# Ledger of designs, part 51: VHH binders against Type II restriction enzyme BgcI specificity subunit S.BcgI (bcgIB)

Target 1, 341 residues: Type II restriction enzyme BgcI specificity subunit S.BcgI (bcgIB), of Heyndrickxia coagulans (Weizmannia coagulans) (q07606)
Amino acid sequence: MNNLIKYSTFLISDLFDVVIGKTIDGNKAQRNENGTPYITRKATRNGFEFMIDGEKEKLYSGKLPVITIGNETSKPFVQEFHFFTGTKVNICIPKLDLNRNHLLYITTMIENATKMFSYSYTINSTRLKSLKILLPIKGEEPDWDYMNTYISKILSNMEKNFDVQQNDGVSDLRSLKDLSWSQFKMDEIFSINSGVRLTKADMKPGNIPFIGATDSNNGITEFTSSTNASFDGNVLGVNYNGSVVENFYHPYKAVFSDDVKRLKLKNYPNNKHVLLFMKVVILQQKVKYAYGYKFNATRMKEQIILLPTKADGTPDYEFMEQYMMRMENKVVGRTTEKEAD
Key: E = the ipSAE of ESMFold2; O = the ipSAE of OpenDDE; V2 = 0.75 times the mean of E and O plus 0.25 times the DockQ between their complexes.

## First folded at step 21 (VHH; framework vhh_8dlx_2)

Design t8 (from s8 with T107R; at its last look DockQ between E and O 0.31; V2 from the best seeds 0.00; counts 0 for: pae O 2.5 > 2)
Fold by ESMFold2, look of step 21:
Structure t8 (fold): chain B 341 residues (1-341), chain A 122 residues (1-122)
Amino acid sequence: as target 1 above (341 residues)
Amino acid sequence: EVQLVESGGGVVQPGRSLRLSCAASGFTFSDHAMHWVRQAPGKGLEWIGEIWYSGYTWYNPSLKSLVTISRDDSTNTLYLQMNSLRAEDTAIYYCATVTVTFDEGYRSQDSWGKGTLVTVSS
């Protein structure tokens, strides 16, 4: 009923030249923090291991940005700098002049496509070349402007989380060990709302992030035009199935799987930094639920967490905000120094 | 890097007690919950219990009266006291924690020791 974005299937080999990187053995890689990125088959950290000095003939020094994807891990990552590779790393070099946002959109669609066809198969260069992905179209061609705008919008919402970086707002420098801590039930602190089932078969293609119970891509597993009662933003999304207790902060609007709970603060305005403090506290329970117990809605409501308190015994949300701002400032400072090196 | 090293395992007679240690480094120990987990031969992992930074403890209900978890933040050491050991308590015992990297995405990292073997044998 709504004439919105149309989609079509595209072959990877029609969009990319796919090559295998020239291998540097990780055991023989000479680490140098001022060197060049070493990209491997890892499924995490953008494939990044560490910086190395490597043989110049093995450097990927071609067109940027590109996508790297390891054979057995099948996790695609966008690379914006020249790099060395470990064993069995595919490099997807776009045939068109595509930007980071185009490739970020495409990596999500690659990951979705590999779930459909790769249950027992490793991805190799041949299979990757013949992989089909869904992309939005304008006429019969990929709608590159749509993909760029969509990713830009998501990233802009995420960037609002750093608006207070390195400003005069950080004044509470107390150590966690110097605080008073008290026990709280999760449902004393949070409004805990279930996601709503929306199966892949019932989804309509679109540009709204769909949040599933995953441990990557900020929880995004699909893009949809379908909404339901779970449509929400400025929340902490906490998995209780799949990657149990893994959680992500969502400043943007999204639709949430019934495997993910949306958490908002009951007695304090929702705040990125307070919610990220809560993220860390909730993750302290990960081992229990990953290796011995099922995490579910009833246990989540009754789960005891420890929070810092003011003298009157109420949660010290101001401290939680200040603490996470301090941690965020350290990351920004380290990243700035790393880029200067 | 996060390092966890268990010790204190060995052969012990049924009905006796044993104390395990876990030495921790590479993170702020006093700000993290610590866990004990075990794996009996041919079986899956079984969560034993946890201790929070404030000293609060939770235990697997099936083991609650038989174990005590403690920590010494001045030496970055986690302990598991086990009493009235039975043959079924024979297992590899691991300590574990979760740390969060304050990089983009605030991702969690699971960290484990290599384990220490406890054998309960007549």
Scores: ipSAE 0.483, ipTM 0.804, lowest interface PAE 2.1, mean pLDDT 80
Fold by OpenDDE, look of step 21:
Structure t8 (fold): chain B 341 residues (1-341), chain A 122 residues (1-122)
Amino acid sequence: as target 1 above (341 residues)
Amino acid sequence: EVQLVESGGGVVQPGRSLRLSCAASGFTFSDHAMHWVRQAPGKGLEWIGEIWYSGYTWYNPSLKSLVTISRDDSTNTLYLQMNSLRAEDTAIYYCATVTVTFDEGYRSQDSWGKGTLVTVSS
């Protein structure tokens, strides 16, 4: 008996306290990769613009996770970290203790609800509060367990399948062959930091990913509550022991094994697409180090990589980003076509 | 499926030259770095060198033999030129590459040919 899931309508204001962000001028904000996320009304990248140092008074430091919704874009995003934002961004704070999965489900329902309205529908705080969304129910209350399970399944499947992110705008259509390539040392491009030794015996169970020198599961070998100096995010983790040269991008905060090096860009803001480009570049050395050379810290620093360059001889990070966006779009497009079939 | 097929191996006298070929298929050859690796009898795998998509080459400094790696992207062919061969160069020679599959979360896979045997004997 396919137990038909019942749905009911809920007001956003019944589920969330809706507040607006505090004004911060992103142009005046100091960019700092070790800073705090600046979330804007951007319709992509989970609203993320860049990492900044800002005034503490402007920081959203309240309950997490929350949903941010830009007024003009009406795109809801789950935020799991404290962040800076602006007055044109609504912050939906759960009245209940909801987890990421719950909020992800709700974001989908919000999007569905807003799609019914013309693309020109601006969602201000008042309208957002009055927005009705459909949620699965158990009795008269939202079925939180169902939502959690549902999203968990999707994520599990997505982790198996490339994160279907929204098509990012592509402005650069150049091919790899159209570019000038130059040699760079790894230490010229990256700050390279070591992980820290954390033994299984010293690990306490928790929800923080522990990144080991594995070639699977995005490098995640365990989850721990134990943190150390390696606690880091928005980083490319490169194995120099174990599955050598294998590497994964970690947008989330994680603890890193001493067998993993953390790579960050020196002269460009860390971002998913550029680091993924770099991932591919670095992987080209896998055969060399897996079967021929020992991959150690010194060799890693001195490792030559080829990167697309601008006329001034600097790496073309913009191209890298665009290229990976295109690649992502292709993957997303293929996935959507398969689902439509 | 990635396929690599080495050819050009055989028996050669010391001091002679030999050119090996690797025919590649099943992936965009021009976008991938290619490697040569060899395995001598009773020894482990030894990395010989690599050629990038840009044509950049890097070689194992421990190699005593003069080696040159080149590629022809129009024919999807990798080459290994070996000069002044010695008995110590007797090995199975493999071409290899690492492919990244974006559809599966950027998974990497190393692929190897079946190898071609080079025997240097007087």
Scores: ipSAE 0.142, ipTM 0.616, lowest interface PAE 2.5, mean pLDDT 85
ESMFold2 (binder alone), look of step 21: mean pLDDT 79; pTM 0.787

## First folded at step 22 (VHH; framework vhh_8dlx_2)

Design ctl (from s1 with W52S Y53S F102S Y106S; at its last look DockQ between E and O 0.14; V2 from the best seeds 0.00; counts 0 for: pae O 10.1 > 2, placed apart)
Fold by OpenDDE, look of step 22:
Structure ctl (fold): chain B 341 residues (1-341), chain A 122 residues (1-122)
Amino acid sequence: as target 1 above (341 residues)
Amino acid sequence: EVQLVESGGGVVQPGRSLRLSCAASGFTFSDHAMHWVRQAPGKGLEWIGEISSSGYTFYNPSLKSLVTISRDDSTNTLYLQMNSLRAEDTAIYYCATVTVTSDSGSTSQDSWGKGTLVTVSS
């Protein structure tokens, strides 16, 4: 009997005390790696900018965990440590004794609630307080046990999918700012190979991913049993038609449309972390090709990208790999460290 | 909604300098690379340069000596400093960005301001 979970609406102000963080100017903040987290209106990295030394009076040192929400991004993040805040950061302090899992569930519901509003929805403190979110209920109260269990299951499933063994090899702790960067041509860094034209009419149904020039679903547009010279894996697929400059890493074997270029590293073993780093680098070039500048194969080869470099002037692939590993670990580790307390 | 608003344009004499601003809202400015693009009368779009989220700059080689791009993340503002302006620099100047939406996959959307007109005339 699929017990239909009942939901009810709750005001944020009913669940949280909402306060505005005391603003520290990031430009004036003294960076210290051994300092305190500086949380801003970032939509990524859980709002984290860098570690700082700040005035004690500006420190949020209250109840933990809390949810931070930037006014402009409307992205909610769970904070488990005391922190400093940048400009226009809301701090949602639970009125009840809620744990991380409860807050994670609530953050999802906040995001869902805000999605209903146009992408232009700026959530100020007043709007935030009046925001209605849906929560599962037991009787008339939120079902906290359900929420906790639900999130626990999700996290557990996620952990199973992450090879924990990959965490044992972080040796580079440098930041992007600590590096020297140099310009490289795409053709210097990548072997660039074309996909092959395969029409839908010529495709036989199968289980092999077909990569088209789309901006979604990791580039997969079809599944086919038809293979051709484009059959490849562990490669970065970059669109030069359709959704131009969009690109996806393919650890699996796939067939590639003629609208997609296959990029592989020339001077370093192809691997997930480096290619994902490169994905971001390449994606940053998208605006250049907007509105009439065609991203063709020739231009792709000649496209200049900025990469971290070693002292000898070569790309620092090891850093790229380590950096992406750290990022991945941060995303994953936030899930594992809580099981050890 | 991503909003980009350029300002600082106007009529300027040759040889002068001009600083353009772009006010950004509706996205996490500090997490995104920003671009300047221009369109001269009767010409296509010309990419001027880019500043990464980390503050690294890329320039069109043809314009590198004449332009400097900077950003202030505290105010969500992008800047374009132009020096030694020439008649050929007459154009509508646009700021632009690409935002990545994580909800349904790695979808990116480009956003542009309305532009600000710079006229270099003696």
Scores: ipSAE 0.007, ipTM 0.223, lowest interface PAE 10.1, mean pLDDT 84
Fold by ESMFold2, look of step 22:
Structure ctl (fold): chain B 341 residues (1-341), chain A 122 residues (1-122)
Amino acid sequence: as target 1 above (341 residues)
Amino acid sequence: EVQLVESGGGVVQPGRSLRLSCAASGFTFSDHAMHWVRQAPGKGLEWIGEISSSGYTFYNPSLKSLVTISRDDSTNTLYLQMNSLRAEDTAIYYCATVTVTSDSGSTSQDSWGKGTLVTVSS
């Protein structure tokens, strides 16, 4: 028995009421840590700036959850709490009683579809309403249970592979300035494996993340049932095209576009913390390749990176691991204190 | 918050040398790689080179013998030394950096100066 998922195209306006938020100017936003979320068109941190006091007539107090998406940034985010908005923030209000996972699936499809606005147009509510997205179907209707289960599985796998709890047992407290550093070719440090071409036209819909050369959503541009030789996990995915040098750690299994290289450590077991250290090191090369020094496979392998070393001159992977555990502990502690406030 | 300000541009005769500066503020300069990029009239952006936080330099191979990048971490200043200037070196010269905004993640931010114009003419 073959369990093929069928897909169809849906207009945003058939699924959502789209309105623009009532603006509070950033220069008039009165910060209050006990206030209400202020959502802007920024492309990061779920659109969240800070908590504010605002006039109640400007509050979005309708149905939740909803999707926010800024005109110029075209980055969709799921909002689970009532909020104020900055300038040019669209609010997509589901016509049906949809949950967070349904909306997370839809934001991925919106982000894939909105790439056309990056050529010469800003998004607006009219263009957003006419946007078509691909959704799985049961009969002629969206398969909401499929989308919910699909996202639940992906999020559960991501949580299992990421340690979001505070990491006790950090013993190496040296600063980066106190270390010996040496040059290494990327090819000395990583096994660098290409993705495999899988066009949207050839892609079968499914549950597996498909990694493209984007700068958002941890690189996920589609969900597919198609697999190929690129099917892999616990790797660093480094963009070769698109958002060049941008890179993401993938604890979960995924299929990788031929625009993304999969990197694994040659001489140390892959782990989250060492690969996150490597992510930072690689990002220092972004300007070089983004703006006029064209990337190719040879240049990636020959790219020099600087790494901390042990006394014998080999990379100090244990330090890299310890350092990133330390940094993650600071973020988890800060986030926990913020949520308690 | 992050600021990069280039200076030292102007009109220079062919065959002469010129040193550009980039004053940096709003981040820990000594921890960041710095880049020079230029844009000649009617052309796209061209990466010139970079200098790592540890002082290692890397250059566009087409420009390698013509330029030298250095940094002074005590004054938060990046330098570009250009020698034997030619008419085709006429361009706006920018300094740039990538900063990381999360302790455990790698959310990057590109920062650029306004540029300084170098005109090579007799």
Scores: ipSAE 0.020, ipTM 0.587, lowest interface PAE 7.7, mean pLDDT 78
ESMFold2 (binder alone), look of step 22: mean pLDDT 78; pTM 0.766

Design u1 (from t2 with Y56H; at its last look DockQ between E and O 0.34; V2 from the best seeds 0.50)
Fold by ESMFold2, look of step 22:
Structure u1 (fold): chain B 341 residues (1-341), chain A 122 residues (1-122)
Amino acid sequence: as target 1 above (341 residues)
Amino acid sequence: EVQLVESGGGVVQPGRSLRLSCAASGFTFSDHAMHWVRQAPGKGLEWIGEIWYSGHTFYNPSLKSLVTISRDDSTNTLYLQMNSLRAEDTAIYYCATVTVTFDSGYRSQDSWGKGTLVTVSS
């Protein structure tokens, strides 16, 4: 009980000065790969479009790191370099001397605050300033050391199991619409294993990620030294309560809540890229399960998944791997056709 | 920057047909499953159906004989054909999708249109 983390709410305006970035018109942005990052309200790729030359007086040149959030997209990103902005980009400048990990924790809580309360909650500067987020506390103040340690453990585990080099050997460039697709039952593709209940009261502090039925932070809700029969790694964790069908790939070992199923491939090695392809396919069904069919643990085995197939009708796992490797390469700003030499 | 814009709503007599459109932009439409959802006055949201990038469709069993979903990837347009409309089909009709980032977070984002009103009235 005494090991439980306490939380309190904090206003964004208590933690940050919020300003709108000085706009550079996207059609007037002069691209230069040796220039300065151009950050827009895009909800992907850390808000990054490309490098540009811009008027120096429009540059955000203040303290770093900061958080950027586009109006209406509500997607917060941590920025560690000075940048230019497109239209309607908020810059949250910490009042305290906060590091990258503190801001990564806070971006997770901003996402929780906006998504957990309403899909219709849109951001503008006024609403952002009044937004309340939950932060862990020590006494009455934010527990910055806890937040830093929490993020450090996640990042260290992800780096150990995430390929930080460009994915080599991408040769299959087909688009998804050009493939043959077939329906499969989940049970044909995955072994599906239950999580095991571990209450917060039974949880001892430690360095093992605990996976709950959340939609953020790769599913991690706590760090523990407690283990049970759910202790496992290299799995896809799929929620069937809470944020239903939200799912995360766990290359690292973790303990799983009884609200999360662990999925492993039956007929192919548990390859991270294939599992991440499966993640994308499952997530695209979220609307159906919110308003059409109840997703439940008893019948998860019988749910239909559409997968690309080879000529013999079996799943094309090699394509799935190739596709995800190709998509990841685009995010790091390189493709395999440019990697030579 | 994901944008979904429904159109084609209006007043229609019972027994007639109506085709709704959803114009999509700001994402790779051909890589995403698309959904139709409706909300009748005073009721909750009701999933109508979906279409995958493969062309496969799935429908709410209560509606499957009344609706047809199609897509045109060359124009980034989703369609809902409704036949034999009834008073209980009066609703705001939304198109929706879920996008996923391809960074280390692989985060999902739900995107909805503003909806188009269909009123089935004599």
Scores: ipSAE 0.649, ipTM 0.876, lowest interface PAE 1.3, mean pLDDT 81
Fold by OpenDDE, look of step 22:
Structure u1 (fold): chain B 341 residues (1-341), chain A 122 residues (1-122)
Amino acid sequence: as target 1 above (341 residues)
Amino acid sequence: EVQLVESGGGVVQPGRSLRLSCAASGFTFSDHAMHWVRQAPGKGLEWIGEIWYSGHTFYNPSLKSLVTISRDDSTNTLYLQMNSLRAEDTAIYYCATVTVTFDSGYRSQDSWGKGTLVTVSS
């Protein structure tokens, strides 16, 4: 008998004390990798901007964990560490002794409750306090055990699916400054192939990503069932029209616009981390081609890029891979490496 | 937040030299390539040159003989040395960079200073 979980409505103000974050004086705040998290109204990265040193008086050093919610984004995040925050961030402090799992469940319910609101909806502290969320109940009270178990199960499942191998083999801890850099032409490093023109008229709806010369959504502009000679995957798509120099890694198979060049490594297996490293390298040229030079196929091939090199003068692809892995691990919280962004 | 602040602009006579500075903050300066761009009155933006984190420099061929870009990573400062200035060099000079952040993938953002005006006139 699938015991239907009963839900009831609760006010945020019944569950949380809502306070507004203290503003940090930007002039006094210093970036410090060994500092304290600076949480903002960002809708991503759990609201995290960077680590800073700030005035102790501005530090949220109260009860943990808490939920932070940006006014404009309305995105709730669980914070488990003391943090600095900027303006327009609400801090929801549990009135009860709630753990991370409870708050994660609640964040989901907050998001569900706010989905009805347009992107233009600003959640100020007053509105937040009056926000009603649905929670599972045991009797008339929230079922905290259920929430905890539910979230635990989800997390456990996620862990099982997590490829631990991604962390294996990080041994190169060199910084970019520690490396020898050499000049390479892009055509020395990459095979460069054009996309193929696919008109809207010829494009049929489907599930295959179509990569256009955009600067967002990983370059995906449409989904199609139409394929052509550009059908490719595990490739770096680089725009030479539109959003020039913008580029995205595509681990999946996609169809590419004629405005996008497909780049693959010539002398190293294509992989996520190396290609992402290359992405960053190529993006360094964005200003140049945006305002000074036309980024055409010929220039792309002849474009000089700087890459880490081994003693024999060849690109250090292994370093690139490990470096990007470290970066990713850092962002995902898998490592405590203190690298400056 | 990335901040770039140009300084050193002003009125100079033809044939003179000028050194511009760009103070950078809000990102790891030493890990980023930096650019100089200018905009003359009534004209579009013109790329001047760039300096990579490795110290390598690349210049607009049209301006290569007249400009030198350098950087001081200890002070997070970018420099543009201009020599033998001409009236045609009158422009607002901008420093710029592209920062890449990991947010559901790597995203780029170009950042520009407010610029500093250089006027070359007799």
Scores: ipSAE 0.468, ipTM 0.800, lowest interface PAE 1.0, mean pLDDT 87
ESMFold2 (binder alone), look of step 22: mean pLDDT 80; pTM 0.792

Design u2 (from s1 with Y56H; at its last look DockQ between E and O 0.57; V2 from the best seeds 0.00; counts 0 for: pae E 2.3 > 2)
Fold by OpenDDE, look of step 22:
Structure u2 (fold): chain B 341 residues (1-341), chain A 122 residues (1-122)
Amino acid sequence: as target 1 above (341 residues)
Amino acid sequence: EVQLVESGGGVVQPGRSLRLSCAASGFTFSDHAMHWVRQAPGKGLEWIGEIWYSGHTFYNPSLKSLVTISRDDSTNTLYLQMNSLRAEDTAIYYCATVTVTFDSGYTSQDSWGKGTLVTVSS
């Protein structure tokens, strides 16, 4: 019996006390790795900017967990630690004793509710309070057990899929300074293929990411069911128009705009870490092409990049991979340490 | 926060040399390529050159003979040596870099200093 879950509408103000965070000027804040999270209106990193020391009076030290929402980004994040806030950050404090899973579910529903609004929709505290979200119900009340179970399953599945591949022990601990660097042409390192023009008129709605020459959202501008010769994955998409030189790694299959070049390694298997290393290397050229040179296909091919090299003069792809793995491990380690605390 | 502060600008006579400095903070300077860019009055931005973390330098071909970029990683300082200055070199000079944040989906950010004015006048 596919027990059709019934949904009902709830006001944010019915579920949350909404307050505006006490603003700390991040520019004046003292950064301290052992300090307190500084949460801003960022749409990424759960709103996290950096750790700071701040005045105790400005600290949100109330009930946890809560949801933070930046006015401009309208992106909701669950916060599980006390934090400082930047400007225009709303704090949604649950009226009930809700856990992280409940709030995660609610954040999803908030996002769904706000998607209906143009990218330019600013959620101020008043609008936020009046925001209606859909929640599953048992009787007339939110089904908190359902929400908890639902999120738990998702997280469990993610954890299973997230084979924390025990990142094989980082064996290479060399710093960038310890390396020999050599010049390479882009076309020596990469096969470079163009995207294909797909007009909006020709684009049908679907689930395939369409990669445009944007600087955000991993380059995804639309989702389509329309495919063409640009259909590709495990590739670095580099913008040569629009947000020039901006680039994103796509582990998934996607369709690419004609404004995006698809880069794949010629002499090494395409993989996340190496391509992300390359991403960083390529981004170092962003200033050059933003103001000095036109980034066209020809120039892209001829663009010289500096890469770590082995003794034989070939790129040290193994180092690149290890280096990026180390970087990721550092990030994960920081996250895990925070969770353990 | 990434901070770049240019210094060394001023009024100089044609034919003279000038060395600009850029003090960098808020990021691992030694791991980033650094750029010099200038904007002449009424003109667009012009890329001057860059120096990589490896010490390799690349220059705008139009300016290569007149400029040298160097860096001191121990002091987080970028330099621009300009020789044989001409009136056409009058501009605001900016240092710039691109920082990549690994913990936020490898997002990039361009950072620029406030610039330093160089006026070449007889």
Scores: ipSAE 0.507, ipTM 0.814, lowest interface PAE 1.0, mean pLDDT 87
Fold by ESMFold2, look of step 22:
Structure u2 (fold): chain B 341 residues (1-341), chain A 122 residues (1-122)
Amino acid sequence: as target 1 above (341 residues)
Amino acid sequence: EVQLVESGGGVVQPGRSLRLSCAASGFTFSDHAMHWVRQAPGKGLEWIGEIWYSGHTFYNPSLKSLVTISRDDSTNTLYLQMNSLRAEDTAIYYCATVTVTFDSGYTSQDSWGKGTLVTVSS
């Protein structure tokens, strides 16, 4: 593709004030569901453990949004609410007034930069301050408008899909236990296509999401201008390595690592709701593959999944779609109530 | 918050049967597949089997004839029946589930109980 965007490297300490959070030890963290977020070194769930009551002097109450990143995990997350921190959590506070989209772009670039080091790499505040990341530029400065526009387009596309999810068309209210279920091989339900190897060293910077075998950020680990035969969209990406069996729906076009399989339905149009039902079904196998079975390409095709069926024994895709719409409507309702307050 | 609490472990003689329970709370039990996993002394974790919300069960082939998994959705309880116990069945037994959090970008969460110790000895 034709790309006129220039890139340059930037030092984290030139863009952010980096501080270590004031520690609340886990044993002193008093859980309170109406309290304040407790952010730790976890590499999952945005660093979030649970809500707590804590000493007000230990609260991060400064500028928002910020990036948190744990030393050993080196996994950056954007935080939009004030929070308490566990041990060894760095807080990157932007020197400019940056928004969530700017920081989401930057978190991906931080992950890219840290993945280029050895397996023994551990960041601390000093290493983080010295870390260089690649950003698009306008003149000699970061092109904040470009980063915002790119992320905003992705988020707007997701929000449009989200709006479509909530409608008055849900008529099938049966619970999962009241259905007829049958066993199906994965390869009779899905076409299963491999990603294509693209190493960091060979990757050119850009704005196309690159999907890796991670358990967060909808699978996005980098942004690239490099494309290959894996360039695809409206698919379920299922991890073959890394966070095995973890999977994400990708309505947008992306490039896929050889550690991620792309799944499309053979006998029903791909759409968010059916594929997300499939996500949940496939995840039921996660414990098995962690502790008893190796996951490989042959094993994936042969994997049995249970699906609801119509009276004729074929998969009930319409129910799957209806069910996921119903489940997601509950989430939208909770978000709408928060915004109304 | 998801809670899983195993019970029913203890010391049992070889050849006897034992039934373990797992009390579940903090999620819609009837919408989730449930798993049993064990860890024998000096060994890694071993998947025993799973039961789906449809009642379908799948077992580790090496244990298929020795165990039965069942569930009671009215009491949010998962069961493991073990028959003809052997010394090799001495282990800590865990129940587990995987939930998907739709409001956090459809990520999975693994939840485990603390386990219950089963000792098979004379």
Scores: ipSAE 0.503, ipTM 0.803, lowest interface PAE 2.3, mean pLDDT 81
ESMFold2 (binder alone), look of step 22: mean pLDDT 79; pTM 0.783

